VH-VL binders against q7z443r523to685. Designs and how they scored, part 14

Target 1, 163 residues: q7z443r523to685
Amino acid sequence: TSLNMSTHQLTITVNVTSLEKSLIVSIDPDSPLLMTLYLGFQYQPNCTHFHLNITLPKDKVWQKDEEYTWVLNPEHLQHGIGTYYITAVLSERQEGAQQTPSLVSVITAVTQCYYWEIHNQTWSSAGCQVGPQSTILRTQCLCNHLTFFASDFFVVPRTVNVE

## First folded at step 6 (VH-VL)

Design s01 (framework fv_levilimab)
Fold by ESMFold2-Fast, scan of step 6:
Structure s01 (fold): chain C 163 residues (1-163), chain A 117 residues (1-117), chain B 111 residues (1-111)
Amino acid sequence: as target 1 above (163 residues)
Amino acid sequence: QVQLVQSGGGLVQPGGSLRLSCAASGFTFSSYGMSWVRQAPGKGLEWVSGIYSGGSTHYGDSVKGRFTISRDNAKNTVYLQLNSLRAEDTAMYYCARDYYGDYFDYWGQGTLVTVSS
Amino acid sequence: DIQLTQSPSSVSVSVGERVTIDCKSSQSVLYSSKNYLNWYQQKPGQAPQLLIYWASTRESGVPDRFSGSGSGTDFTLTISSLQAEDAAVYYCQQYYSIPYTFGQGTKLEIK
């Protein structure tokens, strides 16, 4: 979905139902936008009250789809299952500013890394974690062992509004 | 308005070093990434290195370990340190402004680097 | 690495004619409905200049005769009515993945 960033903020609502998967938040603006995302559990965060934050676009990426993607692992969702709010705030300093309102596409998904465990002939996530280069299209799996890898992801239901 | 002025090229022997400079003006330098792109005589363009506004760096495989990109935001300048130069590094080197990782919108005039014995 | 292949490598045309330059990517440069493919013009003795970004968006100041099209892996730069000043080498470039790569270039000559 594409949204206008004319109010300098937008809020994303994510319902987390499992702590065994990582949450991937992807924001794709129509034109480059400097922004900061704030995470809150059961409340709408802002620049002075939040649990975690990230500045986008990310400074070091290997592929374009990483730039506006925030990977939140289970340890980042430390308040457990429930409703998380993400507030995106546009930076006051936009190089190439004085543009018309930008369109922003927002997608959220959950993913997890699996590997084939030969002893039990089943898939296991033990020893693997989702890496920061993950996106809604690719899961980076960081494992402490070498084996065949797989991942899955699902789009997480969300509500977005612009303030 | 926006200008990128380059310096630091020259003739050097194989194994030598040079430091290229690109002085920027007309925009908020600290908010932009910068890249170096080279062009061997009569050949096409090759991206060499990039530095993001936050300071993170990337290098093309042909120069990794030999070249170092850096920036000085107080001086509005991006640098490319060329070490262990080889004959195949002979090229015109351009600095370019990186529009938030999407394209190169302004280019410097180029600095010639010639590596020969 | 993503390889970009341009065709033709060279073309000679008369003023007023239409010319098309193709750029083929070894893998998709499409992400979220945006193609990270740019076109640059380089005149003899000069630095490259941005013409088209995101496959089809003209840079400010670029004449309307220049247009870009395509998606995913196949892209085209079109000059609808060639002017003498358009003699140059044209490069496509992908900004999807590190290392950023350029096509080999297409040399456009005026007859």
Scores: ipSAE 0.210, ipTM 0.697, lowest interface PAE 3.9, mean pLDDT 85

Design s02 (framework fv_levilimab)
Fold by ESMFold2-Fast, scan of step 6:
Parts: sequence; C-alpha cells; structure tokens
Structure s02 (fold): chain C 163 residues (1-163), chain A 117 residues (1-117), chain B 111 residues (1-111)
Amino acid sequence: as target 1 above (163 residues)
Amino acid sequence: QVQLVQSGGGLVQPGGSLRLSCAASGFTFSSYGMSWVRQAPGKGLEWVSGIYSGGSTHYGDSVKGRFTISRDNAKNTVYLQLNSLRAEDTAMYYCARGFYEDYFDYWGQGTLVTVSS
Amino acid sequence: DIQLTQSPSSVSVSVGERVTIDCKSSQSVLYSSKNYLNWYQQKPGQAPQLLIYWASTRESGVPDRFSGSGSGTDFTLTISSLQAEDAAVYYCQQYYSIPYTFGQGTKLEIK
C-alpha cells in the first residue's frame, strides 16, 4: 500500500503470531529517503524509547530491494508473540536535492529457512537463520552446515498511519 | 550549471599507482552520490565504483581491493585511487554524478589511464 | 551479476527512418513498479550522455524522437525520424543490482 509521508513520521503495526519465522519489513518511498525505524512491543516507540532500530536505506546492499528492508529474526523479537509497533522517522540529512517524498509503500512479510533433515524425515530450521540480504521476494539463508533447503513466505497483517 | 572536471590520468607501469580527481561545481556536491565508470579503448562501459553522499562505498569485482573511492566535500571533489595497476586497467575513466539516485545524469570529460607493459 | 544483451550490435539506417534497439536483462530489474534501467548515447570522442531513466522517462533536454519502453527483462529504445547527429553508440544500463552493468552497446550509423 501507499501512504502519505508528509509529516516526517509514520507508524506500522505488526501482529506476530509465531516466533519460528523472521519478520521482513519493506518500505519503498517514491524517491530516496533517509529514515530511522524504531521497534516497540505493545507500545509506540520513538527515538528515546525503543528496543531495536535501523537506519534506511541500508549501505552496501547487493540489490535495490534490500535498501529499505529490515529483517527481524526471532532473537530480535524478544518479547514474544503479540503486537509490535514500528515508528519511522525521517533523518535530518536527506540525499540529493529533492524535496521530502509524499508517498511511501509499506509491506510486511514473514519467512524462514528450512532444510531436509534425513534422520527425522522432516524439514528443519535448526542451524539456519534468515540473513540481512533477505527481501519480501527472496530469503537469504545463513546456515552453520551444508545442505539443501527451501524457504517459506507469508504476509503478515498490518496497520499503518502517517504522523 | 553542473560541471565535472577531471584530472590525474597518465601513463604508468604495471604495479604502479595513480590518483584520479573529479572537481564538481554547479550543485550541492555533499547531497549527491558519485560514481566512476571506465571504458577500455574501443570497448564498452564498465562501472568501477560508487560512493554515497554519506561516504559508504561499493566496487566492481575486478577492482575491489586495488581501487579506493573517496570524497572531500569541502573541496567538492571525488577521487579514485588506483593501486596495483594492470594492463587490463587501461581505459578512459569517467566520473559521473549519481549513485544513491542510481542514474548518471552528468559525466566528466574523462581521464585516460594507460598501463604499459 | 546481471548481464544486459543488446541487439543489434550495429545497424545502419537512413535519415528520417525509425530504429529500435533492444536490451535484454538476465534478471528482472523491476522493483515496486519501477524499472531500474537507463539508456545512454555516446558520440565518438565524447563522454556518454543520459537519454532515458526509469526505462521510459526522457532526461530533460533530450529530443522527443527518443523514447524508451519495456518492463522486467525486455527493454527497447526507439528513435523516430533519425537525424544525422544521432550516429552514436547506445548503451543500456541496470542499476537494480551491484555491480551496475551496461549492455555491450549498439553502434548506430546513418547512411
């Protein structure tokens, strides 16, 4: 969906129903936009009260769709299942000579890495984590063992508003 | 008007070094990413390196570890330090405005680098 | 790395004719309704000049006889009613993925 981001902030609401999967948050502004995202559990975070943050666009990315994607692994969702709030705040410095963009698209999704475990005859995620190059379309799997695997994709319900 | 003026090329032996400069004017330099693109004689274009306005850098695989892009916002200049030069690095080197904005809308005149054997 | 293949590699056409240059990407360069593909014109002895960005948006000052089209993996640069000054090498370029890559170029000769 597209949102008007003329107020320098927006809030994203994510309902986490499982800690087996990683949360992918993708923001696509209509022009380049420096921002910081803050994560809170059951409260609306701000720059002084949050439990995780990230500055976007990410530097040193390999593909365009990585630039505005935040990957939150289960270890990052320390408060368990429930409602998480993300507040996006525009940075003081902006790239280029352009005005602050007025439209931003936001997508949230979940994903997980699976590999076939021969002894148990099932798919397992043990020893693997979703990597920072992941996007809503592609899952990077970082595993501590060599094997073949598949990934799962699921869109998480969300509510967003402009502040 | 926007101008990118290049300097620093020349003839060098294999294993040598050169520093290329690209002096910018006509826009707020600190707000733009900058890139270097090269072209071997009679060949096509190859992206070499880019630097975001905030200073983060990226390199093409053929030059990673040997070339270093940097910028001096006080001097409105972007640099490309060429080390461990090889014959296959012989090319016209262009600076271009753009990296974060991801298209090269203004280009310098080019600086020839010749690595002789 | 994303590879861009242009066709034809060279073409010779008369003034006033229409020409199309194709660029095929090994991977989609479409993300969020934007195609991260540019077209450049390079005349002999000169630096390249931007013609088209976002696959179909003409750069300011570029004549309207130049147009870009396509999406995903297949792109076309069209030059209608060719002028003598259009003799040049034309390059497509993707900026979806690092390293940024260029097509091999299409040499356009006016006969």
Scores: ipSAE 0.013, ipTM 0.583, lowest interface PAE 7.8, mean pLDDT 83

Design s03 (framework fv_levilimab)
Fold by ESMFold2-Fast, scan of step 6:
Structure s03 (fold): chain C 163 residues (1-163), chain A 117 residues (1-117), chain B 111 residues (1-111)
Amino acid sequence: as target 1 above (163 residues)
Amino acid sequence: QVQLVQSGGGLVQPGGSLRLSCAASGFTFSSYGMSWVRQAPGKGLEWVSGIYSGGSTHYGDSVKGRFTISRDNAKNTVYLQLNSLRAEDTAMYYCARELYSDYFDYWGQGTLVTVSS
Amino acid sequence: DIQLTQSPSSVSVSVGERVTIDCKSSQSVLYSSKNYLNWYQQKPGQAPQLLIYWASTRESGVPDRFSGSGSGTDFTLTISSLQAEDAAVYYCQQYYSIPYTFGQGTKLEIK
């Protein structure tokens, strides 16, 4: 699961089979590494052609597992079911003095928030969304009602290419 | 050579205000996060506030709503505005540079804040 | 909040001897093969200085006699062949979760 970013670019391929769950993308380098991720649907994105991007590590985090995690809700995957491409591009300016080839671990997963609905005696996701502080280890659930809730967790297989 | 030079501080009465400054040199200031850590006389270290290179801020619960961290990248300076000071805020205040958002690699010399009637 | 507990609270050792300082975390600070646990040294009247980060990586300029070990919740700072200049208070610190927290400190006195 470790890939060398010495070439300054990585491509991650994610096959989305459902629009009912949020996609969690975790890129965890063996040494701190500034990068920008670009998202494309059915095409390989770059810095001038993408529909969503994020700069990692995130700077509004409460726990370490959030720093290199990108949460993509169904609203962000609006092109539907199919193959999404993520291009990770290394920043030309890195924090700190050390310049070395970096290895990164890439994990993708899907998750959703559920709560117990007393009226129907079942679990429901209505009125809840997966929050941006979610990670592959923890799901943040933001609900518009007060109730008991839980999350499900699935690991999604991926294909990664070093550019 | 990395250097953090602090200023501000002093004696102030409860309810008063002070602004602490930490001037950085020897590195690309805008690329680093900065934090404030305090130490009451004879006590241990307590993290107070942090500001990331992207501008996001965090505060410890004891100072939230009273203290404000800010930075001026053109002046290579991070500030801590202390408002509504209490006797329990009496401490040596250190600024520190965050490398990779993983540890504090360089610390300022400290600025003493005394809150007393 | 993550609580860090150090032991002993103080210790007196002679020059040339070995000392170990323990730090126990109330929850794991391990994420993706890295332990977000740092060690700092504070000499009287001075600001703290970084000794070790990521539990076992020695900061540049720190003498080889300082070493860190441990994973998850239990960590140790070891100082071999103590020198007189090592008299200080040593703090462990977690960088895993906000608010960042420090242990209460261990005072090392050289006889």
Scores: ipSAE 0.371, ipTM 0.755, lowest interface PAE 2.8, mean pLDDT 85

Design s04 (framework fv_levilimab)
Fold by ESMFold2-Fast, scan of step 6:
Structure s04 (fold): chain C 163 residues (1-163), chain A 117 residues (1-117), chain B 111 residues (1-111)
Amino acid sequence: as target 1 above (163 residues)
Amino acid sequence: QVQLVQSGGGLVQPGGSLRLSCAASGFTFSSYGMSWVRQAPGKGLEWVSGIYSGGSTHYGDSVKGRFTISRDNAKNTVYLQLNSLRAEDTAMYYCAKGYWGDYFDYWGQGTLVTVSS
Amino acid sequence: DIQLTQSPSSVSVSVGERVTIDCKSSQSVLYSSKNYLNWYQQKPGQAPQLLIYWASTRESGVPDRFSGSGSGTDFTLTISSLQAEDAAVYYCQQYYSIPYTFGQGTKLEIK
């Protein structure tokens, strides 16, 4: 997977089929790469027209795999079920070498936190949410109650636009 | 009801070691992360270490490589092993219920660690 | 690391008065409509006790005169109609990012 050199951009397409799970977007460049991601519903966003954005890499992370990970909870997917577009725009203010990486991998996943509810003998997500330190390798579950928990995880690799 | 009962601590020479224990009751211990927070005499609170319900651990920069947090779910107990102690480690050490997105809703009574020659 | 700065460092007030304590974070602790910011009360010789979690939710058993507000980077603990037993050091704490960090504390003295 390679970046579009002429526009300093790459586009990611995500088909959201459920609002009961959180979406995790992970970008893994071959070398450090400062970028801003923009989210749009049914349109390709840019720096002047978008629904949500995030600057990567994150500067305060617990583990390296968090640096290029964007966690989008159901509250962030306000337009409902459908096709979302993410545009990544490269910054002119790079921290490392002045080179564009030759390879960028993009992985999207969905996850949710569940706990076993003893009184109702069932799994529930009530009182738990997926936290910002989540990655495609680890789900952070933020719960406001005492209980046993588990997470549900699906990884879907996506192709990045080259040209 | 939730209780955290601490033990261990005492006076030790620089370079020495101590093991602190925190026995929990009143909740499903294995389902919760646990933390250690310390407070030097007359100073504020400093988070020292945490252990997730699944066993993953983290440490504050000041204690990395010297302190080790561990837990025994069968005994409902969390431990903090203090090695290579320095004068600046002198503090009241508290165990607290919570880590990894959990807030500290219950605290132990504290145990004093004094590092002095 | 996220730094929390409290103000004032110390305050002296009379019984029945209102007091506010501010906590400023070096970066946002807001995620998915929740602020990962707590307030604790510590009386001399005692362990800290949780007062407020998620910036504004009062812990069970905490008197109604305690309230928390704010979002993102700026937070406030308010104590209305102070009582003598409220003399303590108050700390804010973030649990958004590891390492967890505390403010330096605000000492509240009753005149």
Scores: ipSAE 0.000, ipTM 0.481, lowest interface PAE 14.3, mean pLDDT 81

Design s05 (framework fv_levilimab)
Fold by ESMFold2-Fast, scan of step 6:
Structure s05 (fold): chain C 163 residues (1-163), chain A 117 residues (1-117), chain B 111 residues (1-111)
Amino acid sequence: as target 1 above (163 residues)
Amino acid sequence: QVQLVQSGGGLVQPGGSLRLSCAASGFTFSSYGMSWVRQAPGKGLEWVSGIYSGGSTHYGDSVKGRFTISRDNAKNTVYLQLNSLRAEDTAMYYCARDRFGEYFDYWGQGTLVTVSS
Amino acid sequence: DIQLTQSPSSVSVSVGERVTIDCKSSQSVLYSSKNYLNWYQQKPGQAPQLLIYWASTRESGVPDRFSGSGSGTDFTLTISSLQAEDAAVYYCQQYYSIPYTFGQGTKLEIK
């Protein structure tokens, strides 16, 4: 849905019910916006009190849908299941925008990488993690092995080091 | 008044190098991404390279490893370093202002690069 | 890479006529509520100039006889009443995925 950024900030509430999956947060402004997102667990974060942050749009992207997408893996949700708050703060300086828009759309989704495990004839997520180029439309999978994946996966092999 | 003024083109031998410059004025240069788009004589447009306001860069497959885009925000200038030039790199090279990764709203006048023996 | 195919490749029309130029994308360029498809006009000896962005939004200063339409993979540029100064090559361009690509161009000539 569309949220108003006329106060130069807005708060997004996310209920996390599983720590096995990654959280995808997508912000879609009606025109370009430079913003910083802050993550808090069971509290509303701000620029001086937060668990994790990101500046959007991302500097390095491959597709347009990556620019305003924040990927939060299980290691980023270390406080456990519960309510997480994300506060988006609008920058005073805007890049490439003629005027500061007042509306943004926010979408959240969860995803995980799965591959077919031949010996057990089942799907498994072992050895894979969701990568930073993931969006609500496609999942980047960084895996330490080569195998078959579901058709909606975007797979990038990851270097494996043994002890 | 937004203005993009290009320079640095010319005639070079295959394997040679050139540095193209695009000097910007009339807007806050550091807030915009910039791209280079080329056009071979009598042919269509081909995107070559882009640089975000934050400095991250992207390249078309035909120029990866040979061309380098860079910017100097203090001088309001974007550059394209052309190395290992080939005959097929012969083209008019345009710089363009990238309105925050959306579209190219202002273009420079172009600079001709000719690679010939 | 996303391929953009324009049709026709060339067209000759008279002043006052309506002309349409189509651009077909090999994959959707729609994300959320925006189509990342732009149209440019290039007159002989000049740099390209932006006409339409986000498939249907006219750039400031562009006459209202120019309009864009379409969504996803099929897009159209329409000139409702052709003027002599409209003789040019028209290009569609996608800004959805790197590498950014252009259509092959449509040459519009006045008879």
Scores: ipSAE 0.013, ipTM 0.633, lowest interface PAE 7.5, mean pLDDT 83

Design s06 (framework fv_levilimab)
Fold by ESMFold2-Fast, scan of step 6:
Structure s06 (fold): chain C 163 residues (1-163), chain A 118 residues (1-118), chain B 111 residues (1-111)
Amino acid sequence: as target 1 above (163 residues)
Amino acid sequence: QVQLVQSGGGLVQPGGSLRLSCAASGFTFSSYGMSWVRQAPGKGLEWVSGIYSGGSTHYGDSVKGRFTISRDNAKNTVYLQLNSLRAEDTAMYYCARDIGYEDYFDYWGQGTLVTVSS
Amino acid sequence: DIQLTQSPSSVSVSVGERVTIDCKSSQSVLYSSKNYLNWYQQKPGQAPQLLIYWASTRESGVPDRFSGSGSGTDFTLTISSLQAEDAAVYYCQQYYSIPYTFGQGTKLEIK
């Protein structure tokens, strides 16, 4: 999972097998690195050809492990199941950027929010979304359930690594 | 030399408002975050609010909805607008340079006292 | 919120003695081999000053007698040979999660 960023670029390959779960991409550099990630479906993206992008580290975070985490919900994986490529490009405005390579670790995981639906006696994800504060170790669940209904719900986050 | 010079404190009644200012010099102000930390008389430190170089803001739960942090990069100044003040907001208020990439507050202003009567 | 508990609340020692101040976090502040815990010194009538960051890295200009140690949830600030000017309140602070929080402080008095 560790990659050398001496070329100012790295590519991550993710095989998406289900659109019912969110993809969590975590980049862990040894020192602060300003970078932009580009998402492509069945091709290696670049700064002029991509489906989605994000600049890391994120400026507004609640915990440090969120700074280099990209949460991709099913609605963001619009080309369906298959192989997605993520290209990380280092910003040229890194201060102290000499010709020294940086070590970067990459981890990917999938997650989904579930709750026990008492009336149907089954687990359901209905009315819940994986939030942007999610990381590879914890899932933020944003649910729209109403407290005045007769049903009781227990929200249980589930996380699965992408192979 | 890095300097943070504070002003704007004083005595106000409950429900009143004050605007605290922290004027920075000796560094590239726009490249750094700024935080406000308060200390009630004889008590410990409490982080109140932060504003990052990109403009994102955060607040402690006790002040959320009542206090507003802002910055003016042209004037090298960070502000804290205090509204709906309560007696428990009485404290010395410090501004501090927030080094987000190294995760600490390195330089602190001299502090400005806010007293909410009764 | 992350709660930091310091012990002792106050301590009185003589010049030249060793002092340890402990800080316990309600949850781990360790991420990517880095502990997001800082130590500050506040002398009477003054603003706080940074001593140690990332649990064990001394800030520039801080004397060698100050050292930090620990990982995860348990941290210690050590002053190996106390000087008269070290009389102050010492605070630990976590920079892992918003809201940032401080310990209640440890008052160090010189006999």
Scores: ipSAE 0.372, ipTM 0.747, lowest interface PAE 2.7, mean pLDDT 84

Design s07 (framework fv_levilimab)
Fold by ESMFold2-Fast, scan of step 6:
Structure s07 (fold): chain C 163 residues (1-163), chain A 118 residues (1-118), chain B 111 residues (1-111)
Amino acid sequence: as target 1 above (163 residues)
Amino acid sequence: QVQLVQSGGGLVQPGGSLRLSCAASGFTFSSYGMSWVRQAPGKGLEWVSGIYSGGSTHYGDSVKGRFTISRDNAKNTVYLQLNSLRAEDTAMYYCARDLYYGDYFDYWGQGTLVTVSS
Amino acid sequence: DIQLTQSPSSVSVSVGERVTIDCKSSQSVLYSSKNYLNWYQQKPGQAPQLLIYWASTRESGVPDRFSGSGSGTDFTLTISSLQAEDAAVYYCQQYYSIPYTFGQGTKLEIK
């Protein structure tokens, strides 16, 4: 979906129904756009009232699709299941030629890493976590036992990485 | 105008070390990333390392653990520390301005030759 | 890692002729309507210089005879009316994924 940033902010609503999966938030602006995202539980967050924040684009990435992606693991969703709000606020200092209004596409997805447990012939998430290089196109899985694994998405990923 | 002036380099024996410098002028150095790209004699270009404006670093697989990129914004200079040098590291080393929102290397230094030989 | 393959490896053409250089990527470098592929020119004894970025945008100061095209995995650099000063090695480069990689180069000779 495309949202207009001419009001210098936008709000994203996410309904979290499980704490066993990680939330992936992807913002795709039509041109480079420095912004800060704020997370709130059951309220609309702002720069003075929020649980977590992140500044985008990220300054250390391995692929372009990571720059505007925020990975929220279950430990980051401290208030449990329910409705979370994310407010994106434009930075007053933009790099390069500033453009206003700007359009952004917003996509949210949930994912989790699973591995095949040979002795029980079943899939398990024990010992695996979703990594910070994850995007809506691919899930990074960080496992302590380096075995076969998979992830699930309601948005189809292109690949899965193991580190 | 934008200028990148390189120094350092020379002849070293295998296992030796060298420090390359690239002094920038004509732009706000702290706002740009910088990369190092090398070229072995008669061969093509190989990206070696990069450093973002925020200080985060990346390395090519052939140099991880041996080379270290760093910057000094007060001196408008980017450095590449070369350790545990091998014969295959013999190359012309270029520094280049790395524009992270433009996604290219727009200005390049003149190059510094590194020769690893006994 | 993303591998870039250029063709031809070398070409010899006359002043005033048109030449095309192809670059094929082992995987797509397209994201959010931008192709993260650049073209550089390197003359003998000189550092490379940027010609084209985002597959088709000419760098400031680059003559109109240079143009880039393509999307995803297949890209082309075209020089529409060769001049003697265009003799050089041309490289494509991807800026989509670390490590950044270059094609092997295409040597252009003027006869």
Scores: ipSAE 0.421, ipTM 0.754, lowest interface PAE 2.1, mean pLDDT 84

Design s08 (framework fv_levilimab)
Fold by ESMFold2-Fast, scan of step 6:
Structure s08 (fold): chain C 163 residues (1-163), chain A 118 residues (1-118), chain B 111 residues (1-111)
Amino acid sequence: as target 1 above (163 residues)
Amino acid sequence: QVQLVQSGGGLVQPGGSLRLSCAASGFTFSSYGMSWVRQAPGKGLEWVSGIYSGGSTHYGDSVKGRFTISRDNAKNTVYLQLNSLRAEDTAMYYCARGPYFSDYFDYWGQGTLVTVSS
Amino acid sequence: DIQLTQSPSSVSVSVGERVTIDCKSSQSVLYSSKNYLNWYQQKPGQAPQLLIYWASTRESGVPDRFSGSGSGTDFTLTISSLQAEDAAVYYCQQYYSIPYTFGQGTKLEIK
C-alpha cells in the first residue's frame, strides 16, 4: 500500500495479489472528517468516474473502529488481481468538527475467515464470509454452519498530512 | 450557544406510554447524533438509545422493542417514544448531543421525570 | 458489554486537597491512539456536565485543576486542589462499544 497526497485529495494504492481474501481499508483522522472514498482499477478514480464508493464515517456502527473502515470483499474487486486506487475526497462542509484536521492514518489489511474442518484435519473457509462489521482489529465471520473460527491479518500502516 | 430543552414526561401506570421531546438550538442539528440517558432515583446513569445524523438507531437491551427514538431535522427535535412502561423505567430522562460526529456527550438537556406506578 | 468499575464509591476531603478517582474497564477502550473514555460531573438536581473526553482532553471551560490520565483499561480523574463547588458525583463513561456504559459513580463530599 502507498499513499499520495494531492491538493484536497488523498490517494491510496493497493496491490491485490489474491481474490481469496477481503481487503480492509481503515482511515483514521485525528478529528472527525466527512469524506467519500472512490475505488478504481488501474486508474485514479474521482467523483465522476469510479467502480465503487462509500461515505465515511459510516452511519451505523457497533464499535468505534468501524466508523472509518471500508470492507471490500472479493465480489467487490470484480476486475481481478492488480492495482486498485482509492481516492478520498473531503466534503466541502465539515460538520461537527471544531478544528481543521491535520493528520489522517491509513491502514490496509487483508483478512479471511477460517474454521477447523475435523473430517479433513485442516482449516477451511467454506461456508464463511467476511462481514461488513470487520475492522483491522477484528474480523466478523458470517458462517452457515456452527463452528469455531479464526482469521488472519496483514497490516500496512501509513500516515499523511491532510490540509 | 447550544441548548437542549426537554418536555413530556409525567406519571403513568404500568403498560402505559409517553413521548419525550428534546428541542435543540445553537448548532447544526442534522450533523449530530442524539442520545437518551436515564437515571433512576438515587442511582447511576444508563444509556438508553442513540440516533445517527442519518437516522440509524441503537437501543440498550433493557428497552429494545419497547422504546423508539426518532428525529425531525426540520424542527431540530429528537423524540423518545416510551411504550409498555414498567416500574423499573421510573427515572429522570436526559437527552444529550452525541454520539455520532462527537465521541462524547457534550451538552445535556435539563431532564424529564418519568414515573411509572399504579 | 463493557463494564466500568469506579473506586472509591464515595470520598470526603477538605478544600485544597488532591483527590483521585479510578475507573477500570473490563475491556480495552483504546483505538488508534485514542482512549474512548469520558468523565462527567453531576451536581445535585442537575444534568451531568462533560469534564474530560478521550481520557485526558479537558472540555472547554473546565478548570485546569481537573485532569484525566490512563490508557486501555485503567483510568484516573484527578482534582489537584479541591474547591467547594467540586462537591458532586463523578462518572466515567466508555464510548468505544455499543451499548455505551457508565461507571457506578463516585460521590465527592467537601468537609
Scores: ipSAE 0.548, ipTM 0.795, lowest interface PAE 1.3, mean pLDDT 86

